# Ledger of designs, part 9: VH-VL binders against q67xv2r213to389

Target 1, 177 residues: q67xv2r213to389
Amino acid sequence: NMEQLAKTLTSLYNIYDANRKPDYIYENEAEFRSLYVLLHLNPSSGVMGEPLSLWFRKLTFALVKSKEICFVRNLLRLYRMGNYKNFLSRTASEATYLQYCISEHHIREMRLVAVQYINNVCYKLQPYPLLRLSQNLKMKELDVESLCHECGLETCTDPDGFTVLPVKQSTFRSPED

## First folded at step 7 (VH-VL)

Design s10 (framework fv_felzartamab)
Fold by ESMFold2-Fast, scan of step 7:
Structure s10 (fold): chain C 177 residues (1-177), chain A 119 residues (1-119), chain B 107 residues (1-107)
Amino acid sequence: as target 1 above (177 residues)
Amino acid sequence: QVQLVESGGGLVQPGGSLRLSCAASGFTFSDYAMNWVRQAPGKGLEWVSGISGSGDYTYYADSVKGRFTISRDNSKNTLYLQMNSLRAEDTAVYYCAREYFDSWGFDYWGQGTLVTVSS
Amino acid sequence: DIELTQPPSVSVAPGQTARISCSGDNIGSYYVYWYQQKPGQAPVLVIYDDSDRPSGIPERFSGSNSGNTATLTISGTQAEDEADYYCQSWDSSTYVVFGGGTKLTVL
């Protein structure tokens, strides 16, 4: 339960704060504090807590510029902008194991946004190569094909034997709506 | 697309009161912390007050604390600044500014409204 | 507790690199933002989080922040870059603080 995890992390933060020394960061503190941001990326998710704007302001400066906090602060901005390419790229290259596990739902959400954009909004009418999509979504080609099918989209094989996504299919539907 | 439009500025006597408004459009207003930043004629920028997206948390510069009250109405996409016990040193152009993704930096500003405190 | 100090003016020849400093004790531990303000206009965010550019800001604008000095760098300075520039930072005790501003003149 993500709500219960959020409460547990808040209790841990209170222990850190009660024992704080100036400019000292406890082992794993930056990582555990970063999980709070990942749990609260979507305010409509039902996970309760203080607003992220207030939460960031309470961090010490040793924490605010830590690798783990910088990562999730950037990720929050990419998420709010719908910048799926950079969100997925940074998560694949910079996330710790725990950060990745907590962000799995948002990673999936960004991948769905990408598929919808490519099918519905992208101005090019040429079939979109699944190899290119797999690179951009940080997924194996077979997993991308599965995701496209979950979205109500068909794939086909081009004359060179590569799997492609025909764009502008009216059958698109979000599997999570 | 993002627009912030201030109103309510004008001439007021020392000790008087004035209420500024900022009408926001082009974004989900309740998702963003909002701020007031002022600039006296020919001078630099000075942060005045900030409010969280929910409206539950407010912050003030020491120079205005106890005299100014920031508030918002998310149903009307409007930010307010109630200014009481005005002093000559409060004379400035007051800007409405949107906070950039929980960072206390400001990505969009209104055109400002002039407040003149003079007898 | 952070106080930000900027030079009141900087002059540069067209096409040359302009550098505007923002000094504060241990400022490298804080995030810095830079704003451009032209006469009669509202400020425009040109750099956020020390070194990142908002969409629409020319690549010639860059930022750095380390030790006691943050710097806004404008490479190949154009006439339209002539403006006042403000640095800004924050912390949990001070909230928001602006530097005094620097007038950039392109001669």
Scores: ipSAE 0.044, ipTM 0.662, lowest interface PAE 6.8, mean pLDDT 85

Design s11 (framework fv_felzartamab)
Fold by ESMFold2-Fast, scan of step 7:
Structure s11 (fold): chain C 177 residues (1-177), chain A 119 residues (1-119), chain B 107 residues (1-107)
Amino acid sequence: as target 1 above (177 residues)
Amino acid sequence: QVQLVESGGGLVQPGGSLRLSCAASGFTFSDYAMNWVRQAPGKGLEWVSGISGSGDTTYYADSVKGRFTISRDNSKNTLYLQMNSLRAEDTAVYYCAREYFDSWGFDYWGQGTLVTVSS
Amino acid sequence: DIELTQPPSVSVAPGQTARISCSGDNIGSYYVYWYQQKPGQAPVLVIYDDSNRPSGIPERFSGSNSGNTATLTISGTQAEDEADYYCQSYDSSTYVVFGGGTKLTVL
């Protein structure tokens, strides 16, 4: 479970800190430390740990600007802002395999936020092309269609043969509710 | 809309005490670390103190350690700065500032409250 | 223990590029933030994490940070950009530190 993983990572961090040498950086240290942030993206997640602000302050200056730590720090901000487009784009282009696996639930959450926004708020009454939604959500078109259906939304085919999402459907329901 | 409103500033004599308040609205107060930053008349910005969202961790500039105490009441969405043993050099506009998420920077500032330490 | 040094003033003509430096030992290893302050007003965050702009800050504002110098760049400077600018960074011992400030005049 995520709480057990957090405890295991804390033990690893203690080993890094106890054996730190000025001219030696442990293999994958930045990546493993970044996983802590991903486990704590949502303060209501139920995973116990110190506040992220204090946690970042304990990192050495060499680690705080590493690619892995910069990625999760930016991801945390995008997550808290509800900026789904940049969250999903950066995760697709910058996440390591382990970072992606641990952030999967949050990736799904941001995709649901995107579908809700497109249906309920931001888009014109004209149907939204699933191809564009596929590109924005970083998913295969068939998987996007399945996600829309899971949210209580219907899709259809336009006159040119492309799959589209009619917007402003009153049937929207978050599958996480 | 995020708002931070400072109050409690005024004239105090050297050696006196004063408590500043900062009323926050428009965001979930307990999710953000908060800070006090001061600016003496015609001078630059100087960081004074910071406190975590929960209130469990506090930090102070060396110039105020042992004299100032930062605290917060998350049920009232209010940040406090208790200032004791005030000196003429503490004369400044005191700003309440919200920490930008996980960072050392500040994204929203109040309009400030003036503290004058003079006899 | 980190100390940040800024020039006290910089002058630029309208439409020209203004550059404000912030010097500190090994500052490129720390994140830098930039604030704009107009007379009688609270500071406004214009750059965070070295080079990023908050929403609502004009694209003409940019930042960089490497080695011993961070730089705030304002391209096509406008009259309303006239203000005091402060850089800010941190370290584990001092927590938060501000530069002395730079007065930008647009002549």
Scores: ipSAE 0.067, ipTM 0.661, lowest interface PAE 6.3, mean pLDDT 85

Design s12 (framework fv_felzartamab)
Fold by ESMFold2-Fast, scan of step 7:
Structure s12 (fold): chain C 177 residues (1-177), chain A 119 residues (1-119), chain B 107 residues (1-107)
Amino acid sequence: as target 1 above (177 residues)
Amino acid sequence: QVQLVESGGGLVQPGGSLRLSCAASGFTFSDYAMNWVRQAPGKGLEWVSGISGSGDITYYADSVKGRFTISRDNSKNTLYLQMNSLRAEDTAVYYCAREYFDSWGFDYWGQGTLVTVSS
Amino acid sequence: DIELTQPPSVSVAPGQTARISCSGDNIGSYYVYWYQQKPGQAPVLVIYDDSNRPSGIPERFSGSNSGNTATLTISGTQAEDEADYYCQSWDSSTYVVFGGGTKLTVL
């Protein structure tokens, strides 16, 4: 579970800190420290810890400049902006296996943000193709259809046989609420 | 008051060497990463090199890697840039710059020192 | 890889709003910094981390960064704001990259 992982990582960080040499970086340290950011992307997650702004200030220069920490700092920015397309794209292309596993919940959150945005913000009653959603959310079309239904949104088939989301015709309901 | 004062610039022939210095005051020098940024006459800004607060980790732009060496002496509050195998395209004003919050942004800059590489 | 494009010049009348763009593929995913440089002077940091002002920088300076464009906005532009403006971003692979610079002319 994420709470146990957070405690284990904190113990590991204490060992790194106790043996710290200025600007030295231990093998895998940047990756393991990056997991802290992923566990705390949503301040409402319930995983206890320091605020990310204070936590970043305690990192060494080497850690701040590392590929793994740079990735999660950029991901935090995208998460806070609600930029689901770039969040999902960069996670798919740049995350390590561990980073991807820890970020699964946030990937789901970003997909929910996308579905809500598409359904609620469009000012035209023009159906949105599920194929296009599939591409933007990095999901299979059937999985996108299931996600839409999970959110209380009905899909339909257009005259050409394609599955579409009739925007603004169903009320979005978060499955997480 | 933070101050950065560069020195060591001058006229040098292609293939020559030059060492720049940056004297820092008004802050705890060893707590900050430091950088060199250059600007060719009438042109834009180009990042050259960066160094950690301890001096153990250095970074270089591809255009200078293998020719330039950044270093620092925290006991003297001084940053250095050793420039070897100088080329005409290295002609620029060289600025000493302090990093903001260990980011690649620069909150304080020196006045710059001119390096001219020509025959 | 980050590559930043700025318009070479922007003109504005005194008291009007100046907007300087910095375009880069997916630049909204990276932190952006803005520097002001007056003739014969060193650059001065006016915006850090996309939208934050350092101490001493007037409130009329603001920044934004989303999608493919970061923007420096100067509201109620004054004569003393006439300068070259540079955007800058970074990542762990390319380190530091600067835009080409924009000459702001007041009037």
Scores: ipSAE 0.006, ipTM 0.602, lowest interface PAE 10.0, mean pLDDT 86

Design s13 (framework fv_felzartamab)
Fold by ESMFold2-Fast, scan of step 7:
Structure s13 (fold): chain C 177 residues (1-177), chain A 119 residues (1-119), chain B 107 residues (1-107)
Amino acid sequence: as target 1 above (177 residues)
Amino acid sequence: QVQLVESGGGLVQPGGSLRLSCAASGFTFSDYAMNWVRQAPGKGLEWVSGISGSGDLTYYADSVKGRFTISRDNSKNTLYLQMNSLRAEDTAVYYCAREYFDSWGFDYWGQGTLVTVSS
Amino acid sequence: DIELTQPPSVSVAPGQTARISCSGDNIGSYYVYWYQQKPGQAPVLVIYDDSKRPSGIPERFSGSNSGNTATLTISGTQAEDEADYYCQSYDSSTYVVFGGGTKLTVL
């Protein structure tokens, strides 16, 4: 349960802060603190907590440039921009196992945003190659095809034998809705 | 496109008060911390004050603490700076600046509003 | 509390590399930002998080930050790069601190 995880992490942070020594950083503190950001990427997520803008300001400077915190700061920026390609690329290459597990529902959200964008907004490449979409979404081609069908979109094979997504299909529906 | 438009500057007597406003558009205002940065004529940049996206946390430079109050109205997409007990050394162009994704750096600035403290 | 020191001026010939330093105790442990300001205009962010360029900033602008010195580098400097350049960082006692600024002249 994400709500319980958020509560547990907050309690852990309070313990870290209450027992802090001037030159001591707890093992895995950066990773555990980064999970707070992942739980709060969407302002409307339903997980109650401290706003991210305030939360970042409370981090000790020793933690700010840590790999785990840098990763989630970049991820937050990409999420706010709707940059699904870089969001998905960075989670695949930089996330710890725990960070990946916590961000799974946002990964799915970004993949759905990508399919919607390609179908509804993208003016380039009609039809859109599934191999390219597979690379950008960090998914197997068969899984991308399944996701497109789940979104109410049809796929077909081009003259060169590649599976492609015809764009501007009016049948798009979010499977989450 | 992101836009920040400052207003409220002008000539004011020493010891007087003035309220600056910054109208924001082109982004979700409540998601971003906002700041005031000033620049005296021919001088460098000096940070004045900052406020979190929610408005819950405020910061002030020592030179203005106790005299200036930063605030925001997220329903109106507007940032404010209430300046009291103004001094000649407060004379400057006041810029409204947006924080770059919770980073304490500033990615967008308004064009500034001139405050002149003189008799 | 961190204090940032910049040279007041730097001169470079067109097409040459300009380097503007920003010195502060242990500044390499903090993020540094660089702003360009042309006469009568608001500052423009040219480098964030030590070395990254915002969209629209020419690739001739680059940054580095290690130890006690951050550096803004402009390769193949153009006449339009003439401006005042400010570094900026932060610390636990001071929210935001700016360097004194460097006037870049392209002769």
Scores: ipSAE 0.137, ipTM 0.665, lowest interface PAE 5.5, mean pLDDT 85

Design s2 (framework fv_felzartamab)
Fold by ESMFold2-Fast, scan of step 7:
Structure s2 (fold): chain C 177 residues (1-177), chain A 119 residues (1-119), chain B 107 residues (1-107)
Amino acid sequence: as target 1 above (177 residues)
Amino acid sequence: QVQLVESGGGLVQPGGSLRLSCAASGFTFSDYAMNWVRQAPGKGLEWVSGISGSGDSTYYADSVKGRFTISRDNSKNTLYLQMNSLRAEDTAVYYCAREYFDSWGFDYWGQGTLVTVSS
Amino acid sequence: DIELTQPPSVSVAPGQTARISCSGDNIGSYYVYWYQQKPGQAPVLVIYDDSNRPSGIPERFSGSNSGNTATLTISGTQAEDEADYYCQSYDSSTYVVFGGGTKLTVL
């Protein structure tokens, strides 16, 4: 579970800290330390730990500007802003395998926010093309269609054979886990 | 919208005490680290103190250690700075500042409250 | 411990590019933030994490940070950009440190 993973990472961090040298970064240290941010991305998370503001202060200067730490700092800001398009785009292009696996729940959360926004808030009254949703959500078209159905939304085929999402459906509901 | 409003400044004699408050609104206060930054008349910005979102960790500039105490009440969305043993060099406008998305920078500042330490 | 040095003043003509430096030992290894302060007003964040603009800050503002110098650049400087500018950084031992400030005059 996530709580056990957090405890395991804390043990690893203690080993890094015991052998800390200024300007020295151990193999994969930046990646493993970045996982802490991803585990605490949602302030309502059940995973206990120190606040991210205090946690960032404890990083050595050699770690702060690493690719892995820069990625999660940017991701945190996008998450707090509700910027689902850039959140999903950056995760798809910059995340390591482990970062992606830990981020899976947040990626799903951002995709649900996007579907809700398109159905409920978007200014256009025309059906939304699933190909465009696929591109924006970084998913295969069939997976986007499944996600829309999980949200209580129906899809249909336009006269040109493309799958589209009719907007303003009152049946929208957030899917259970 | 994010708003920070300082209060409690005034004229005080050397050796005296003063308590500053900062009322926050427009955001989830407990999610953000908060700071006090001061500016003496005609001078630059000087960081004074910082506190974590939970209130469990506090930090102080060497010039104020042992004299100033930062605290917060998350149920009231209020930040405090208790200033004791005040000196003429503590004369400044005191700003309340919010850390930018759990980073070392400050994205929102209050209007400031003037503290004058004079005999 | 990092100590930041800024020129006390910089003067540019309207439409000219203003460059404000912030010098510190190995400052390129730390994040730098820039603030604009107009008379009687609180500081406003104009650049965070070396080179990023907050929402609402004009695109003419940009930043860079490498080696021993961070730079705030204002392209096509406007009259309303006249203000004091402060750089700010940190490290694991110092926490927060500000530069001395630079008065930008647009004349």
Scores: ipSAE 0.149, ipTM 0.677, lowest interface PAE 5.2, mean pLDDT 86

Design s25 (framework fv_felzartamab)
Fold by ESMFold2-Fast, scan of step 7:
Structure s25 (fold): chain C 177 residues (1-177), chain A 119 residues (1-119), chain B 107 residues (1-107)
Amino acid sequence: as target 1 above (177 residues)
Amino acid sequence: QVQLVESGGGLVQPGGSLRLSCAASGFTFSDYAMNWVRQAPGKGLEWVSGISGSGDSTYYADSVKGRFTISRDNSKNTLYLQMNSLRAEDTAVYYCAREYFDSWGFDYWGQGTLVTVSS
Amino acid sequence: DIELTQPPSVSVAPGQTARISCSGDNIGSYYVYWYQQKPGQAPVLVIYDDSNRPSGIPERFSGSNSGNTATLTISGTQAEDEADYYCQSYDSSTHVVFGGGTKLTVL
């Protein structure tokens, strides 16, 4: 349960704050604090906590420029803008193991946003190559095909033998509840 | 598109009170922390106060702590600064400023409103 | 309690590179922001998070922040760049702190 994880992390943060030395950062503190941001990227996640704006204001200045906090601060901005390409690219290249695990739900959400955007907003009725979608979503082509089918979309093979996604399919449905 | 318009400045006697307002438009007001920054005539910028997007957390410079109160009404897209026990050194142009993406910097500023504390 | 120190004035010829320093104890561990203010106008954010430009700010503006000094650099300075420049950071005691400002003259 993500809500229980958030409460556990808050307890850990209280321990860090109670035992703080001036200008000292505890081992892995930046990483564990960054997980709070990842748990609260979507206000509708069902995880209760203080607003991210207030959370950043309370963050110790020694942590603000850490790689882990910089990563999630950038990720939050990309998430708010709906920039799925950069969100997925940066997560694949910069996330720690724990950051990646906690952000997996949001990674899936961004991939669904991408499929919906390509199907609904693409100009012309030209099919979209699955190879390009695979590269953009950081997934294997077979997994992308499975995701498209999960969204109620059909795939086909073009004259050159490549798998493509016909756009503007009215059957699109989100598999997320 | 983003606009911040201050009002409420004027001449007030030492020990008096004054309330400033900042009307915001062109963005989702409740998503942004807001601040007041002042500038005395011919002097530099001095941060006065800040408030979180929800209004639940407030912050003050030591020079105004206990005398000034920052607040906001998100339904009216308006920021307020209640100034009590005013002193000559509070004379300044007061700017309303929006925080940039939960950073400590300010991306948009109003035109300012002049507060003069004189007898 | 961090105090930010800027030179009161800097003068450059058109086309020269202007450098404005902002000195503070361990300032490289904090983010720095830079503002341009022209007479009778509100400040305009020109650099955020040490080295990033907001949309609409000319690429001749750049920033750096390391150790005890942050620097605003204006390459190929133009007459329109003449203004007061303020650095800003934050401190747990005062929250937000501004430098004293630097008047850039382009002659």
Scores: ipSAE 0.061, ipTM 0.650, lowest interface PAE 6.7, mean pLDDT 84

Design s26 (framework fv_felzartamab)
Fold by ESMFold2-Fast, scan of step 7:
Structure s26 (fold): chain C 177 residues (1-177), chain A 119 residues (1-119), chain B 107 residues (1-107)
Amino acid sequence: as target 1 above (177 residues)
Amino acid sequence: QVQLVESGGGLVQPGGSLRLSCAASGFTFSDYAMNWVRQAPGKGLEWVSGISGSGDSTYYADSVKGRFTISRDNSKNTLYLQMNSLRAEDTAVYYCAREYFDSWGFDYWGQGTLVTVSS
Amino acid sequence: DIELTQPPSVSVAPGQTARISCSGDNIGSYYVYWYQQKPGQAPVLVIYDDSDRPSGIPERFSGSNSGNTATLTISGTQAEDEADYYCQSWDSSTAVVFGGGTKLTVL
């Protein structure tokens, strides 16, 4: 669970800090430190820790612009802005396996934001193709259809045989609520 | 529209106290770290203090540690700076500034409130 | 601990390129922010994360940061760009640090 993972990461961070050498970073240190950011993307999460602004400033200078830290810093901004398209795109293309696994809950949250936006705001009067939604949410089309149904939204087949979301026909209901 | 409006500045004698306020509007206040930055007349910018979005963590410049206390009331969208044991060198315009998404830069600033410490 | 050093003043003719430096040990390993301040006004963020522009900031403003020097570049400088410019980063103690400021004069 998240609490056990947080404890394990804290132990690892203590080992890194105890053995710090000038201008040296340990194997996978950037990746493991980036997981702290992913655990704290939502300030209201159940995981306790120091504020991200102070946490970032405490990083050794060798880690500040590392690939893994830059990735999660950008992801944090996209998350807080509600920019689901870029959040999901960058996570799919840039995340390590561990980063992806830890961010899975936030990926789901962003997918729900996207479905709600498309149904209620983006395409009020025209059907939205599930193939396009599949591409934007980085999911298989069948999984997108299941997600739409979980949100209380009906899907149908257009005259050309493609599955579509008839936007604004159903009321979005969050499965997380 | 993001707005930061400061108040509470004025003339105080050395050793006195003053409390500054910054009223925030147009954004979810609790999602942003907030800072106080001052500028003495004719001088450059100097960071004074910062506070996390939750209010659980506070940070101070060495020049004000032990004398100034930063706090916030997220239910009122208000940032505070309690200034005690004021010195002549604390004379400055005090700006309220919002931190840009944990990026250590400040994207919005208030108009500033002047604090003058003299007899 | 980083001390950020800026030239006190820079002068440029209208339409020419102005370059304002901000020097600090290993500053290229940290992010730099640039602020514009006109007399009697609050500072305005013009560059964040070394080189990115906030919405509403003209394209003529750009930034770079490498080694020991960050640079704010204003191409085709206009009279309205005359102001004080401050760089900002943080040091190894995690304190927020501002440069001393540069007065840009457009002659």
Scores: ipSAE 0.502, ipTM 0.798, lowest interface PAE 2.0, mean pLDDT 86

Design s27 (framework fv_felzartamab)
Fold by ESMFold2-Fast, scan of step 7:
Structure s27 (fold): chain C 177 residues (1-177), chain A 119 residues (1-119), chain B 107 residues (1-107)
Amino acid sequence: as target 1 above (177 residues)
Amino acid sequence: QVQLVESGGGLVQPGGSLRLSCAASGFTFSDYAMNWVRQAPGKGLEWVSGISGSGDSTYYADSVKGRFTISRDNSKNTLYLQMNSLRAEDTAVYYCAREYFDSWGFDYWGQGTLVTVSS
Amino acid sequence: DIELTQPPSVSVAPGQTARISCSGDNIGSYYVYWYQQKPGQAPVLVIYDDSNRPSGIPERFSGSNSGNTATLTISGTQAEDEADYYCQSYDSSTDVVFGGGTKLTVL
């Protein structure tokens, strides 16, 4: 439950702030604070919170340039741009276990955006290989095929034995509608 | 394309009031914090005020606190600055600026509107 | 609570490297932004988060920020780079802070 997690994190942040010592950063504080950004990537999440611009301003200078905070600021930018390729690539390579778990539904959202985009774009006037889509979405090929089918899209096997998406042959339907 | 268009500037007497507007287009207005930055003739940039995307949080430079009020109407994609008790030192071009991805930097600026406070 | 100091002017010959400093106590712990402003025009963001270039800004622009000094570097300076340059950061209060500006002359 995202709302419960948000409340738990707020309690933790209050403990950090109440016990702050000059030049001291608590163990894993940067990681736990980064989770706030991930909870607020989508304004429609329904999770109440402080605006991200004010929230970033309140971070101590030792936290502002931390690896974990830099990572989630970059993810926020990619998310707002709709840059699914870099969002998925960076999450796969740089996210901590907790960051990945909390961003799971945003990862799914970006994957759905990617499938819709690829289906609606003519790729070299030929079907899009699922192996390429697997690499792009950071998923196993069988999972990509399942995702395509969930979106109402057909896949088939080309003459070389590879599974492909025929693009523009089926109408994309969001499985979350 | 992102566009910010300011209006409402003009000549006003010391102690007077003006309301500036900034019409935004080309992006989801409510997703971005907005700011007013001014520049006196021949001088440097000075930050005046900022407002969160939702409008729930506002910030002011000490020089304008208590005299200026920033607000926004997300249904009309418009940012406002109500300026009261104007002083000669408030004479400047006022720019509307969009905050860069929830940071303190500004990626898009309007062309500015001139406010002259003189007797 | 931070005050940003820039030299009022910097002159450079065409094709040479221009360096504009922005000094502030412990500025390396904060993100710095750089703006270019030509006469009669609005400022244009040329560097964000210390060293990153927005789309459309030439590769000759670069930035750095460490200790008490941030620097905007323009390599192979061109005539069109002649402008006023402002650094900007933020502090622990709810304030945005600009440097005084530097006039870059390319002669």
Scores: ipSAE 0.300, ipTM 0.731, lowest interface PAE 3.7, mean pLDDT 85

